# Designs tried in a protein design chat: VH-VL binders against Adventurous-gliding motility protein Z (aglZ). Part 10

Target 1, 119 residues: Adventurous-gliding motility protein Z (aglZ), of Myxococcus xanthus (q1d823r4to122)
Amino acid sequence: RVLIVESEHDFALSMATVLKGAGYQTALAETAADAQRELEKRRPDLVVLRAELKDQSGFVLCGNIKKGKWGQNLKVLLLSSESGVDGLAQHRQTPQAADGYLAIPFEMGELAALSHGIV
Key: E = the ipSAE of ESMFold2; O = the ipSAE of OpenDDE; V2 = 0.75 times the mean of E and O plus 0.25 times the DockQ between their complexes.

## First folded at step 4 (VH-VL)

Design ta14 (from t2 with light chain Y32W A50K Q55E; framework fv_trastuzumab)
Fold by ESMFold2-Fast, scan of step 4:
Structure ta14 (fold): chain C 119 residues (1-119), chain A 123 residues (1-123), chain B 107 residues (1-107)
Amino acid sequence: as target 1 above (119 residues)
Amino acid sequence: EVQLVESGGGLVQPGGSLRLSCAASGFTFSSYYIHWVRQAPGKGLEWVARIYPSGGYTRYADSVKGRFTISADTSKNTAYLQMNSLRAEDTAVYYCARVGYKSGWYPGYFDYWGQGTLVTVSS
Amino acid sequence: DIQMTQSPSSLSASVGDRVTITCRASQSISSWVAWYQQKPGKAPKLLIYKASSLESGVPSRFSGSRSGTDFTLTISSLQPEDFATYYCQQSYSTPYTFGQGTKVEIK
């Protein structure tokens, strides 16, 4: 099961299609608030999380997930268009680091490969 | 109109070096992946390297890794392929090609190609 | 790496024939396949992307389809300008890989 947190619907659907093709069940959330509701309903194995969400930073949501009740048991793949490779490398050095990172734009095969490596 | 124009090909001896250029026009160069694809005489297509100019994100085929370096100059709308330690098996027509960008991902298909530039590695 | 196995390596056909070229991926790549046409001495030209989407300016006699990891390029009624070599390509992940090519020759 993978939860995809992404405000651009077409991009979210493209990611969902790739992950379903790779054998995962997927759910979509457009905001950090929607993602929190989905997490409370059923724990996914992986959260694919956009850093640039409409209502809140995905970096903040990542930190909340890692400090929360699931801790290291809930995997996070963080996507960012604004942080660049160097910015994502900095975040990877923190105690609240995500389990994987993708700089936008990326190949859909990279999403599938990193997701398999994480879960 | 979108155009890609390669230059820099020629005859070089084994162990030599050569730099190819790909001059781009008619689109926002920094927003598109630029790839090099080669074709040996009478053979099929082989992917070589790619760059995303704004981010400097590079990838290389295993056959050229450590010998070739891809780079881009966004002020000149030009991508480069620096080819070192050339071998006979590097003999090919080298094409530069553009991959379109969609929000959040790139589709990986080559919508525009240059005319190609011939590199011959022979003594 | 993802292998793209293309068949046949060549075929002979007449103007007006239906031509079918196939390509098989070594693993699941969704619909991330493109097809290219290459004429002697020229760069490849994009025909089909994402398995079945026709590129702008390409004649409607060209079509693509997908069944699992099997991909097909069809030319419904071959024209003189269609005698060329055709390549499939997976666009799913780097390194991008191409099929070996299919040469469509005059009968």
Scores: ipSAE 0.069, ipTM 0.732, lowest interface PAE 4.5, mean pLDDT 88

Design ta16 (from t2 with heavy chain K102S; framework fv_trastuzumab)
Fold by ESMFold2-Fast, scan of step 4:
Structure ta16 (fold): chain C 119 residues (1-119), chain A 123 residues (1-123), chain B 107 residues (1-107)
Amino acid sequence: as target 1 above (119 residues)
Amino acid sequence: EVQLVESGGGLVQPGGSLRLSCAASGFTFSSYYIHWVRQAPGKGLEWVARIYPSGGYTRYADSVKGRFTISADTSKNTAYLQMNSLRAEDTAVYYCARVGYSSGWYPGYFDYWGQGTLVTVSS
Amino acid sequence: DIQMTQSPSSLSASVGDRVTITCRASQSISSYVAWYQQKPGKAPKLLIYAASSLQSGVPSRFSGSRSGTDFTLTISSLQPEDFATYYCQQSYSTPYTFGQGTKVEIK
């Protein structure tokens, strides 16, 4: 089960289509608040999380997930359009590091391959 | 009008270096992937490298990794391919091409191509 | 790497004929396939993207379709300007890979 947290609807649908094709069940959330509600209802195996969300930084939500707020060992794949590869490399060095990173734009096959490697 | 113009090709000996340029006009350069695709005489198309200029995100074909470096200068709307340690098998017409990226969706197709520039690696 | 196997390598056809070119991906790539036309001495030209979407300005006689990992380019009624080499290409993963090409020549 994968939770996709992404405010751009067409991008979220494209990611969901790729992941469903790879055998995953998907759920969508458009905001950090919606994502938190989904995490409370049913814990996913992986959260695909946009850093640039409308209501809160995805980096902050990633930090809360990695501190164990919704249980231990919940996997996070962090996506960013504004941080670039250098910003993501810096986040990888922190205690709140995600399990994987993709700079936007990326080829969709990278999403599928990295998701398989994480779960 | 969208335009991509390559330059910098020529004759070079094995082990030599060349720098190719791809000058872009008619669109927002920083918002599009720029790719290099080559074609050896009488052969098919082979992907070489790509860059997303605003983020500096690069990818390379295994055949050129460690020898070629792709870069971009957004102030000049120009992408570059620095080719080092050239081999006879690098002989080809080199095209630059753009790949569109719309907000939230990545289509992955080459909608505009340059005219190409010939690189000949020969002793 | 994802292999794109294109067939046939060449075909001979007459003006007005229906021409079909096929391409098979070595793994699932969704619809991340484009088709290009190349004439001698010229750069390739985009015809079809996302497996079945017609590029603006391309004649409606060109169409693309997908069935699983099989992709097809069809020219419904071949015109004199359509004699060229055609290539499929995947953009699902780097490295991007092309089919070997299909030369469409006059009968």
Scores: ipSAE 0.544, ipTM 0.853, lowest interface PAE 1.9, mean pLDDT 90

Design ta19 (from t2 with heavy chain G104A; framework fv_trastuzumab)
Fold by ESMFold2-Fast, scan of step 4:
Structure ta19 (fold): chain C 119 residues (1-119), chain A 123 residues (1-123), chain B 107 residues (1-107)
Amino acid sequence: as target 1 above (119 residues)
Amino acid sequence: EVQLVESGGGLVQPGGSLRLSCAASGFTFSSYYIHWVRQAPGKGLEWVARIYPSGGYTRYADSVKGRFTISADTSKNTAYLQMNSLRAEDTAVYYCARVGYKSAWYPGYFDYWGQGTLVTVSS
Amino acid sequence: DIQMTQSPSSLSASVGDRVTITCRASQSISSYVAWYQQKPGKAPKLLIYAASSLQSGVPSRFSGSRSGTDFTLTISSLQPEDFATYYCQQSYSTPYTFGQGTKVEIK
């Protein structure tokens, strides 16, 4: 089960289609608030999480997930358009590091490969 | 009108270096992937490298990794391919091409290509 | 790397014929396939993207379809200007890979 947190509708659908093709069940959330509701109702194995959300930084939600707010061992793949590869490398060195990172844009096969490696 | 114009091709000896340029016009350069694709005489198409100019995100084919460097200057709307340690098998027409399908979420469709520039590695 | 295997390598056809070219991916790549036309001495031209979407300005006689990892380019009624080499290409993962090409020749 993968929860995809992404406000750009076409991008979210493209990611969902790729992950379904790879054998995952997917759910979509457009905001951090929607994502938190999904996490409380149906715990996923992986959260594909956009850093640039409208209501809250995805880095903050990642931190809460990694602190165990919704249980231990919930994996996060963090996507960012603003941080670039260097900014994501910096976040990788923090206590709230995600399990994987992708700088936007990326090829969709990289999303599938990293998701498989994480879960 | 969207245009990509390559330059910098020529004859070079094995082990030599060459820098190709791809001048872009008619679109927001920083928001599109720019790729280099080559074609050896009488052969098919081979992908070489790509860059997303705004973020500087690069990827390379294994055959050129460590020898070629792709870069972009957004102030000049120009992408570059620095080619070092050239080999006879690098002989090809080099095309730059744009990925134009949606705003970078859907990479890989080359909607515009340059005219190509010939690189010959010989003698 | 993802291999794209094109068939046939060449075919001979007459104006008005229906022409079908196929391309098989070595693994699942969703619909991340494009088709290009190339004439001698010219850069390739995009015909189809996302497996089945017709590029603006391309004649409607060109169409693309997908079945699993099999992709097809169809020219419903071949015209004189369609004699060219055609390539499929995947953009699902780097390195991007092309089929070996199919040369459509005059019969």
Scores: ipSAE 0.593, ipTM 0.860, lowest interface PAE 1.6, mean pLDDT 90

Design ta25 (from t2 with heavy chain Y101F; framework fv_trastuzumab; at its last look DockQ between E and O 0.61; V2 from the best seeds 0.00; counts 0 for: pae E 9.4 > 2)
Fold by ESMFold2-Fast, scan of step 4:
Structure ta25 (fold): chain C 119 residues (1-119), chain A 123 residues (1-123), chain B 107 residues (1-107)
Amino acid sequence: as target 1 above (119 residues)
Amino acid sequence: EVQLVESGGGLVQPGGSLRLSCAASGFTFSSYYIHWVRQAPGKGLEWVARIYPSGGYTRYADSVKGRFTISADTSKNTAYLQMNSLRAEDTAVYYCARVGFKSGWYPGYFDYWGQGTLVTVSS
Amino acid sequence: DIQMTQSPSSLSASVGDRVTITCRASQSISSYVAWYQQKPGKAPKLLIYAASSLQSGVPSRFSGSRSGTDFTLTISSLQPEDFATYYCQQSYSTPYTFGQGTKVEIK
């Protein structure tokens, strides 16, 4: 089960389509607040999380997930358009590190491959 | 009017170097993947490398990795392919092409191609 | 690497014929397949993207379809300008890979 947190509708649908094709069930959230509601309703195996959300940084939401009750049991794949490859490498060195990272843009097969490796 | 124009091809000896240029116009250069695709005489199409100009994200075919370097200058709307340690099997027409996409969605199609530039590696 | 196996390698056809070209991916690639037409001495031209979407300006006699990892390009009624080489291509993962091409020749 994968929760996709992404405000750009077409991008979110493309990711959902790829992950469904790879055998995952998907749910979509457009904001950190919506993602929190989805997490409380049903724990996914993986959160695909955009760093650039309108209501809260995805980096902050990632930290809250990793410090919270799910910790190591809930996997996070962070996507960023602004941090670039180097910025994401820096975040990997922090206590709030995600389980995987993708700089936007990427080929969709990378999303499927990393999701498989994480889950 | 979207245009991609290649230059820099020519005759070079094995072990030599060439730099190809791809001058882009008519679109927001930094927002599209730019690719190099080659075609040996009488053969099919072979993907070489790509770059996302604003992020500098690069990928290479195994056959050229370590020998070729793709780069982009967003101030000049130009992508480059630096080709080192050239081999006879690198002889091909080299095309520059862009990948059409929308808002982070990447369907992965080459909607515009340049006319190509011929690279001949021969003694 | 994802392999794209294209068939046939060549075919001979007459104007007005229905032509089908197939392409098989070695693994699941969703609909990240495009089809290109190439005429001698020219750059390839995009015909179909996302497996079944017709590129703007391309005649409606061209169509694409997907069934699992199998992709088909169809020309419903071949015209004189359609004698060319056709390529399928995947962009699901790097390296992007092309089929070996299908030459459509006059009978």
Scores: ipSAE 0.643, ipTM 0.872, lowest interface PAE 1.4, mean pLDDT 89
Fold by ESMFold2, look of step 5:
Structure ta25 (fold): chain C 119 residues (1-119), chain A 123 residues (1-123), chain B 107 residues (1-107)
Amino acid sequence: as target 1 above (119 residues)
Amino acid sequence: EVQLVESGGGLVQPGGSLRLSCAASGFTFSSYYIHWVRQAPGKGLEWVARIYPSGGYTRYADSVKGRFTISADTSKNTAYLQMNSLRAEDTAVYYCARVGFKSGWYPGYFDYWGQGTLVTVSS
Amino acid sequence: DIQMTQSPSSLSASVGDRVTITCRASQSISSYVAWYQQKPGKAPKLLIYAASSLQSGVPSRFSGSRSGTDFTLTISSLQPEDFATYYCQQSYSTPYTFGQGTKVEIK
């Protein structure tokens, strides 16, 4: 029930392992295009979304999700390494705000805790 | 060279307050989590609090929540631990420590520690 | 909170011995374990991170491993300078927690 959108395969697997250990089912997508195909197949409860994707900004994908392209109330946890805390704080002020944010680096236990609090 | 230097320890009565400082040098202070870890005399290690200096994201151990406040001043490369309502069980050497990063996305481990500063809470 | 149960509390061994110290986590924590060495009057020193990765500058006689929620620090050939107290630590989530420590003494 969690779709993880992250281009770095080992990092995506690490997050999937943590969330699966916490009782979630996970699916992976390496690009925004792959994520859109996964969203069309089955609606997750939560999208864990990296802003720095190879093909499209995760901020843009978050906006499309929040405008309801794949249904209402789809939750997003946005991750970023380049935007830092300041960039994420700015995004939180927009109408396309995610449901939660984590600046990379973060503790893996915080990923599990925030995912629980969002869902 | 990475350095962390604690100061501000001393003797204080129960119910009193102290402010500890952790002066950092040799790294980009605003980009690392800074933690406080304490060790009661002859005992093991106990995590206390952490802060990410850019933005002030904080976490506290339950034993100190509501009594201690961690803060940072990026212009001085210094983290602080304000300790209020001190109790005898807060007696410890207080270390500040930096989290080491691995490949930018994994939790780090405390790769640099200060020398510690002793806080004694006693009548 | 995640408890780290460390054993033994102390041990005595000869130079050249193989020494093992174990920690058990109270829940799954993946490989988010570090091991530290602490000598009297000094701050802890990081030896192993991510359960099995050797910190830079640490002798290769130190190693770490994981089996489920059980984590092991091994010193393959104990040296006189290895007299110290060793701690495991989970970094999976706050509050970070440490094992109770293992004091290693040279016979």
Scores: ipSAE 0.008, ipTM 0.625, lowest interface PAE 9.4, mean pLDDT 86
Fold by OpenDDE, look of step 5:
Structure ta25 (fold): chain C 119 residues (1-119), chain A 123 residues (1-123), chain B 107 residues (1-107)
Amino acid sequence: as target 1 above (119 residues)
Amino acid sequence: EVQLVESGGGLVQPGGSLRLSCAASGFTFSSYYIHWVRQAPGKGLEWVARIYPSGGYTRYADSVKGRFTISADTSKNTAYLQMNSLRAEDTAVYYCARVGFKSGWYPGYFDYWGQGTLVTVSS
Amino acid sequence: DIQMTQSPSSLSASVGDRVTITCRASQSISSYVAWYQQKPGKAPKLLIYAASSLQSGVPSRFSGSRSGTDFTLTISSLQPEDFATYYCQQSYSTPYTFGQGTKVEIK
């Protein structure tokens, strides 16, 4: 199961379609708050997490996930456009780093491949 | 009007080098990927390389990795393809084409193409 | 790499005919397929993107469809200007790959 945290609806749906086609079950969250609620309901195998969220930084949310009850066991793929490759590289060096990083824009096949490699 | 104009093609010997240019106009250069696609005489289309000029993200076909380098100068709205160690099988018309992204993702279709520039590698 | 197996390699048709060209992807690629028309000595022209979306300015006689990993380009009524070579292309992942092409010739 994959939780997709993305505020852009069409983008989220496009990612969900690709991941479903790759054999995953998907759930969607539009905000960090939504994501937290979903995580409380059911634990996914992977969180595909946009860094740029409306209510909270996805980087911060990733950190909270990694420091939370699931610890390092919950996999996170972090997506980002504004921070660029350098921002992602910096976050990767933190103790609460994601399990994968993907710069926007990307090919959907890359999303599928990274997701498969992480889970 | 969106335009892509390739230049720099010509005749070169095997092992030689050539640099192609793709001059773009009529759109925001930094908002699109620029790709090179080639077509050998009488053959089909083969993807070669891409670059996102604003970020410098590049990808290459295995057939050209280590030999070709794609680059871009945003100040000139121009993409380049530096081709080294050229081989006979590199003979082709080389097209540059643009690809945009939508809603944060990359759909990957080429909506505008240049008219191409011919590269002939022959001894 | 993702293979796009295009068929047929060539076909002969008459004006007014319904023409169908197919590409099969070697794996699931959602709807990330485009179709192009190419005439001799010219660059390819985008016809269809996202498997079934008609590019602006392209006649409505062109259409695209998807069924799983099978993608189809259809010309409902072939016109004289439609005799050309057609290519499918996947944009699901790099390297981008094209079908082998289909030459539509006059019968």
Scores: ipSAE 0.764, ipTM 0.912, lowest interface PAE 0.6, mean pLDDT 94
ESMFold2 (binder alone), look of step 5: mean pLDDT 92; pTM 0.941

Design ta28 (framework fv_trastuzumab)
Fold by ESMFold2-Fast, scan of step 4:
Structure ta28 (fold): chain C 119 residues (1-119), chain A 122 residues (1-122), chain B 107 residues (1-107)
Amino acid sequence: as target 1 above (119 residues)
Amino acid sequence: EVQLVESGGGLVQPGGSLRLSCAASGFTFSSYYIHWVRQAPGKGLEWVARIYPSGGYTRYADSVKGRFTISADTSKNTAYLQMNSLRAEDTAVYYCARVGYKSGWYPYFDYWGQGTLVTVSS
Amino acid sequence: DIQMTQSPSSLSASVGDRVTITCRASQSISSYVAWYQQKPGKAPKLLIYAASSLQSGVPSRFSGSRSGTDFTLTISSLQPEDFATYYCQQSYSTPYTFGQGTKVEIK
């Protein structure tokens, strides 16, 4: 099960389609608040999380997930359009680190391969 | 009007170096992937390298990795392909192309330059 | 790397014929396929993206379709200006890869 947190609907749908084709069940959330509600309903194996959400930083939500009850067992893949390679590499060295990172734009095969590697 | 213009091609000897330029105009250069695609005389298309200028995100084909370096200067709206240790099999027309996105983030090459010929021979 | 295998390598057809070119991916790539037309001495021109979406300004006689890892480009009624080489291309992952090309010769 993968939860995709992304406010751009066409992009979220494209990611969902690719991940379904790779054998995952998917759910979508457009905001950090909606994502938190989805997490409370049912634990996914992976959260694909946009850093740039309108209601909250995805970096902050990632930290909250990693400090939460599922910590190590819930994987997070962070997507960012505003952070460069160096910014994402720096976040990877923090206690709030995600399990994977993709800079937007990326190719969908990278999403599928990275998701397979961390789940 | 979107335009990509390549320059820098020419005749070089094996082991030599050459730098290609791709001058972009008519769009926000830093917001689009720029790719290099080559075509050997009478042959098909081969992807070479790509860069996202604002982030510096680069990828290379295995055949050129370690020999070619792609870069971009956002102040000049120009992408470059530095080609070192050139081999006869690098002989090709080199195109730069922009990646556009429509319809659910499917990438495609929407604009291509005219190409610049690189000939590697002794 | 993902391999794109095109068939046929060449064909000859009459004006008005239906022409079909096939491209097979070596693995699942969803609909991340584009088709390009290239005339001698020119850069390629985009015809189809996302396997089946027609690029603005391209004649409606061109269409694309997908079945699993098989992709087809169809020209419903061949015109004299359609003499060209056609390439499929995957953009699912880097390296982007192209089919070997299909040369369409009008009799």
Scores: ipSAE 0.249, ipTM 0.800, lowest interface PAE 3.7, mean pLDDT 89

Design ta29 (from t2 with heavy chain G108D Y109A Y112I; framework fv_trastuzumab)
Fold by ESMFold2-Fast, scan of step 4:
Formats: structure tokens, C-alpha cells, sequence
Structure ta29 (fold): chain C 119 residues (1-119), chain A 123 residues (1-123), chain B 107 residues (1-107)
């Protein structure tokens, strides 16, 4: 099970299609708030998390996941666009680091391969 | 008008070096992957390398790793391919191409190509 | 590396014929396939992206389709200007790979 947290609907659907093709069940959340609700309903194996969300920084949500109840068992793959490049590099050095990182734009096959390697 | 223009091709001896340039105009250069694709005389297309100019994210074909370096100068809207330790097998027309359409999120297809520049590696 | 196996390597057809070119990926690549036309002495030109989307400005006689890892380019009614070599290509993973090309000659 993979939860995809991404505010750009077309991008989220493209990622979901690739991951479904790779054998994963997917759920979508458009905002950090929606993602929190999905996490409370059922724990996924992986959260694919955009750093640049509409309502909150994905870096902040990643930190909340890692400090919270689900952090011990839940893997996070953090995606960042150009606006997040410096923040992504800094985040790799923190105690709340994600399990994997991809800079946008990336080939969709990289998403599938890295997701497989993390879970 | 969106376009890419290559330059820098020519005749070089085995073991020599050349630097190709790809000048971009008519679009936001830093927001698109720029690729080099080559074609040996009478043969098919072979991917060589790519760069995302804003981030400097690079990838290379195994056949050129360690010998070729792709780079970009966003102030000049130009991508470069530095080719070292050239071999006869590197003889080809070299195209630069943009990956367009959904390149802001993920690469899709080469929607703009340059005219190509011929590199001949021969003694 | 993902291999793209293209067939046939060449074909000869008459104006008005339906022409079909196929391409098979060695693994699942979703719909990340493009088709290009290359005329002698020219750079390739994008015809189809995302397996089945027609590029702006390309005649409607060109179409693309997907079935699993099999991809097809169809020219519904071949025209004289369609003399060219056609290539499929995947952008799912680096390295990007091309089919070996199909040369279309009009009789």
C-alpha cells in the first residue's frame, strides 16, 4: 500500500498509475491534512510525499510522521521541486530524514525503482 | 520560436577531445531536461546524456561514462557536452533535444530537436 | 536497460495503404513511449507521445496505441511525404532507449 501526497492532480495520477503497474495499491491525498486523515484510517507501507504542498510543507509533515505513532514502521519517500532543492539537501542531514528522496522532475521509472528498494 | 542549435562538431583523432554546445532560445531553458542523442552514419538513435539545468542533475549512457561530461550555463541558455578520450565508435551526428510537455513534473518526449552537429573520429 | 524491439526493419507500401509499425518493451514501462519520424538529412520529429497522444501539428492519419508492453504506430492512409524512418523510444527510465527503426518506402 502506498499513500501519495501531491497537490498537482495530474502528477499524482501519473505516479499512482506507475505504482499500480508495479503491483502496489495506491491512495491519494491532495494536502497534508488529507494525508493525516488517510494515515489514521489505515497505515500504508510507504508515503510518497511532495515537499511543496498547498497547505503545509511536506518537510514538516515528514517530521510529524517520524516523531509520531507511525514513524517507527512507516517509510517516507520525499519529492521536491526546484523550489525545495536547498531544503531537500538540508533535510537529508536532520533526525527527521526521509527514507528516500527524488528531485522533480524525475523519470517515473525512478519512482518505481526507489519505492521497491525502500519497501 | 522555440529552438535548439548545436555547434562544435568536427574531425578529431582517436584519443582527442571536443566540446559541443547546444544554444536554447524561445523557452525557459532552466525548466526542461536537455539531452544529447547521437546517430552513427546509417544507424539508429542512441541516447548519450541528459541534464536538468536548474539542478545540475545528470545521467549518462554506460558507453560514455567517465569520458563525457554534460553541463549547462543557465545565464547563457546553453548546454555543453565535453567529449574526452574519443573513439572511432563515437563518430555520429550529435543532436541536442528538449524533453517537453510534462517536463516540469516528469520527462515525456523529445518535442524539440536541434539540427545536429557531425563528429568524426578518424585517424 | 530497457530494450525496445521494433518491427519490421523496413517495409514498402503504396499510397493509401494502412501501415503498422510495432515496438515491444522488455519490461513494463506504463505508457512512456514516443514515436518519431526522421527524413533523410533531418533531425527526428515527434509524432506521438505518452503512447497514444498526437503531437500538435501532426496529421491525424498518425495514431499510437498500447497493449501491455506492445506499442503500435499506425498510418491510416500512407502519403508520399511519409517516406521516412520511424523510431519508438521509452522515457520510463535512464538510459532512454530507441527501437532500431523502421524504414518506410512508398512504391
Amino acid sequence: as target 1 above (119 residues)
Amino acid sequence: EVQLVESGGGLVQPGGSLRLSCAASGFTFSSYYIHWVRQAPGKGLEWVARIYPSGGYTRYADSVKGRFTISADTSKNTAYLQMNSLRAEDTAVYYCARVGYKSGWYPDAFDIWGQGTLVTVSS
Amino acid sequence: DIQMTQSPSSLSASVGDRVTITCRASQSISSYVAWYQQKPGKAPKLLIYAASSLQSGVPSRFSGSRSGTDFTLTISSLQPEDFATYYCQQSYSTPYTFGQGTKVEIK
Scores: ipSAE 0.491, ipTM 0.840, lowest interface PAE 2.5, mean pLDDT 88

Design ta31 (from t2 with heavy chain S31D G55R; framework fv_trastuzumab)
Fold by ESMFold2-Fast, scan of step 4:
Structure ta31 (fold): chain C 119 residues (1-119), chain A 123 residues (1-123), chain B 107 residues (1-107)
Amino acid sequence: as target 1 above (119 residues)
Amino acid sequence: EVQLVESGGGLVQPGGSLRLSCAASGFTFSDYYIHWVRQAPGKGLEWVARIYPSRGYTRYADSVKGRFTISADTSKNTAYLQMNSLRAEDTAVYYCARVGYKSGWYPGYFDYWGQGTLVTVSS
Amino acid sequence: DIQMTQSPSSLSASVGDRVTITCRASQSISSYVAWYQQKPGKAPKLLIYAASSLQSGVPSRFSGSRSGTDFTLTISSLQPEDFATYYCQQSYSTPYTFGQGTKVEIK
């Protein structure tokens, strides 16, 4: 089960389509607040999380997930258009590190391969 | 109009080096992946390397990894392919081609191609 | 490394014929397939992207379709300018890979 947190509707649907084709069940959230509601309703195995959300930084949400009750069992794949490869490498060195990182833009096969490797 | 123009091809001996250039015009160069695709005489198409110019994101085919280096100069709207330790099997027409992105990913279709530049590696 | 297996390697056809070229991916790649036409001495030209989307300026006699990992390019009524070599390509994952090509020749 994968929760995709992404405000760009077409991008979110494209990611969902690729992950469904790879055998995952998917759910979508457009904001950090919606993502929190989905997490409380049903724990996914993986959260694909955009760093640049309108209501809150995805880096902050990642930190909250990693400090929370599911930190050990819930995997996070962080996507960023602003941080680039170097910025994501910095976040990887923190206590709130995600389990995987993708700089936008990326190939959809990278999303599927990284998701498989994390889950 | 979108244009990609290759240059720098020629005859070189095995073990030699060549640098290819791909001059881009008619579009915002930094917003597109620029790829090199080659075609040996009478053979099919083989992907070689790609770069996203504004970020320097590079990938290479295994057959050229460690020998070829792709780079870009956004001030000149030009991508380069530095080819070292050339082998007879590198003989090909080398094309540069662009890939645009959609929403957050690169769909990977080559909508515009250059005319190609011939590289011949022979003694 | 995703392999794209294209068939046939060549075919002979007459003007007005329906021509079908097939391409098979070695794994699931969604619809990330493009088709190109190449004439002797020229660079390839994009015909179809996303398995079934027609590139602007390309005649409507060209169409693409997908069934699982099988992809098909169809020319509904072959014209003289269509005698060329055709290639499929996947862009699902790096390295991008092409089919080996199908040469469409005059019968």
Scores: ipSAE 0.496, ipTM 0.851, lowest interface PAE 2.2, mean pLDDT 90

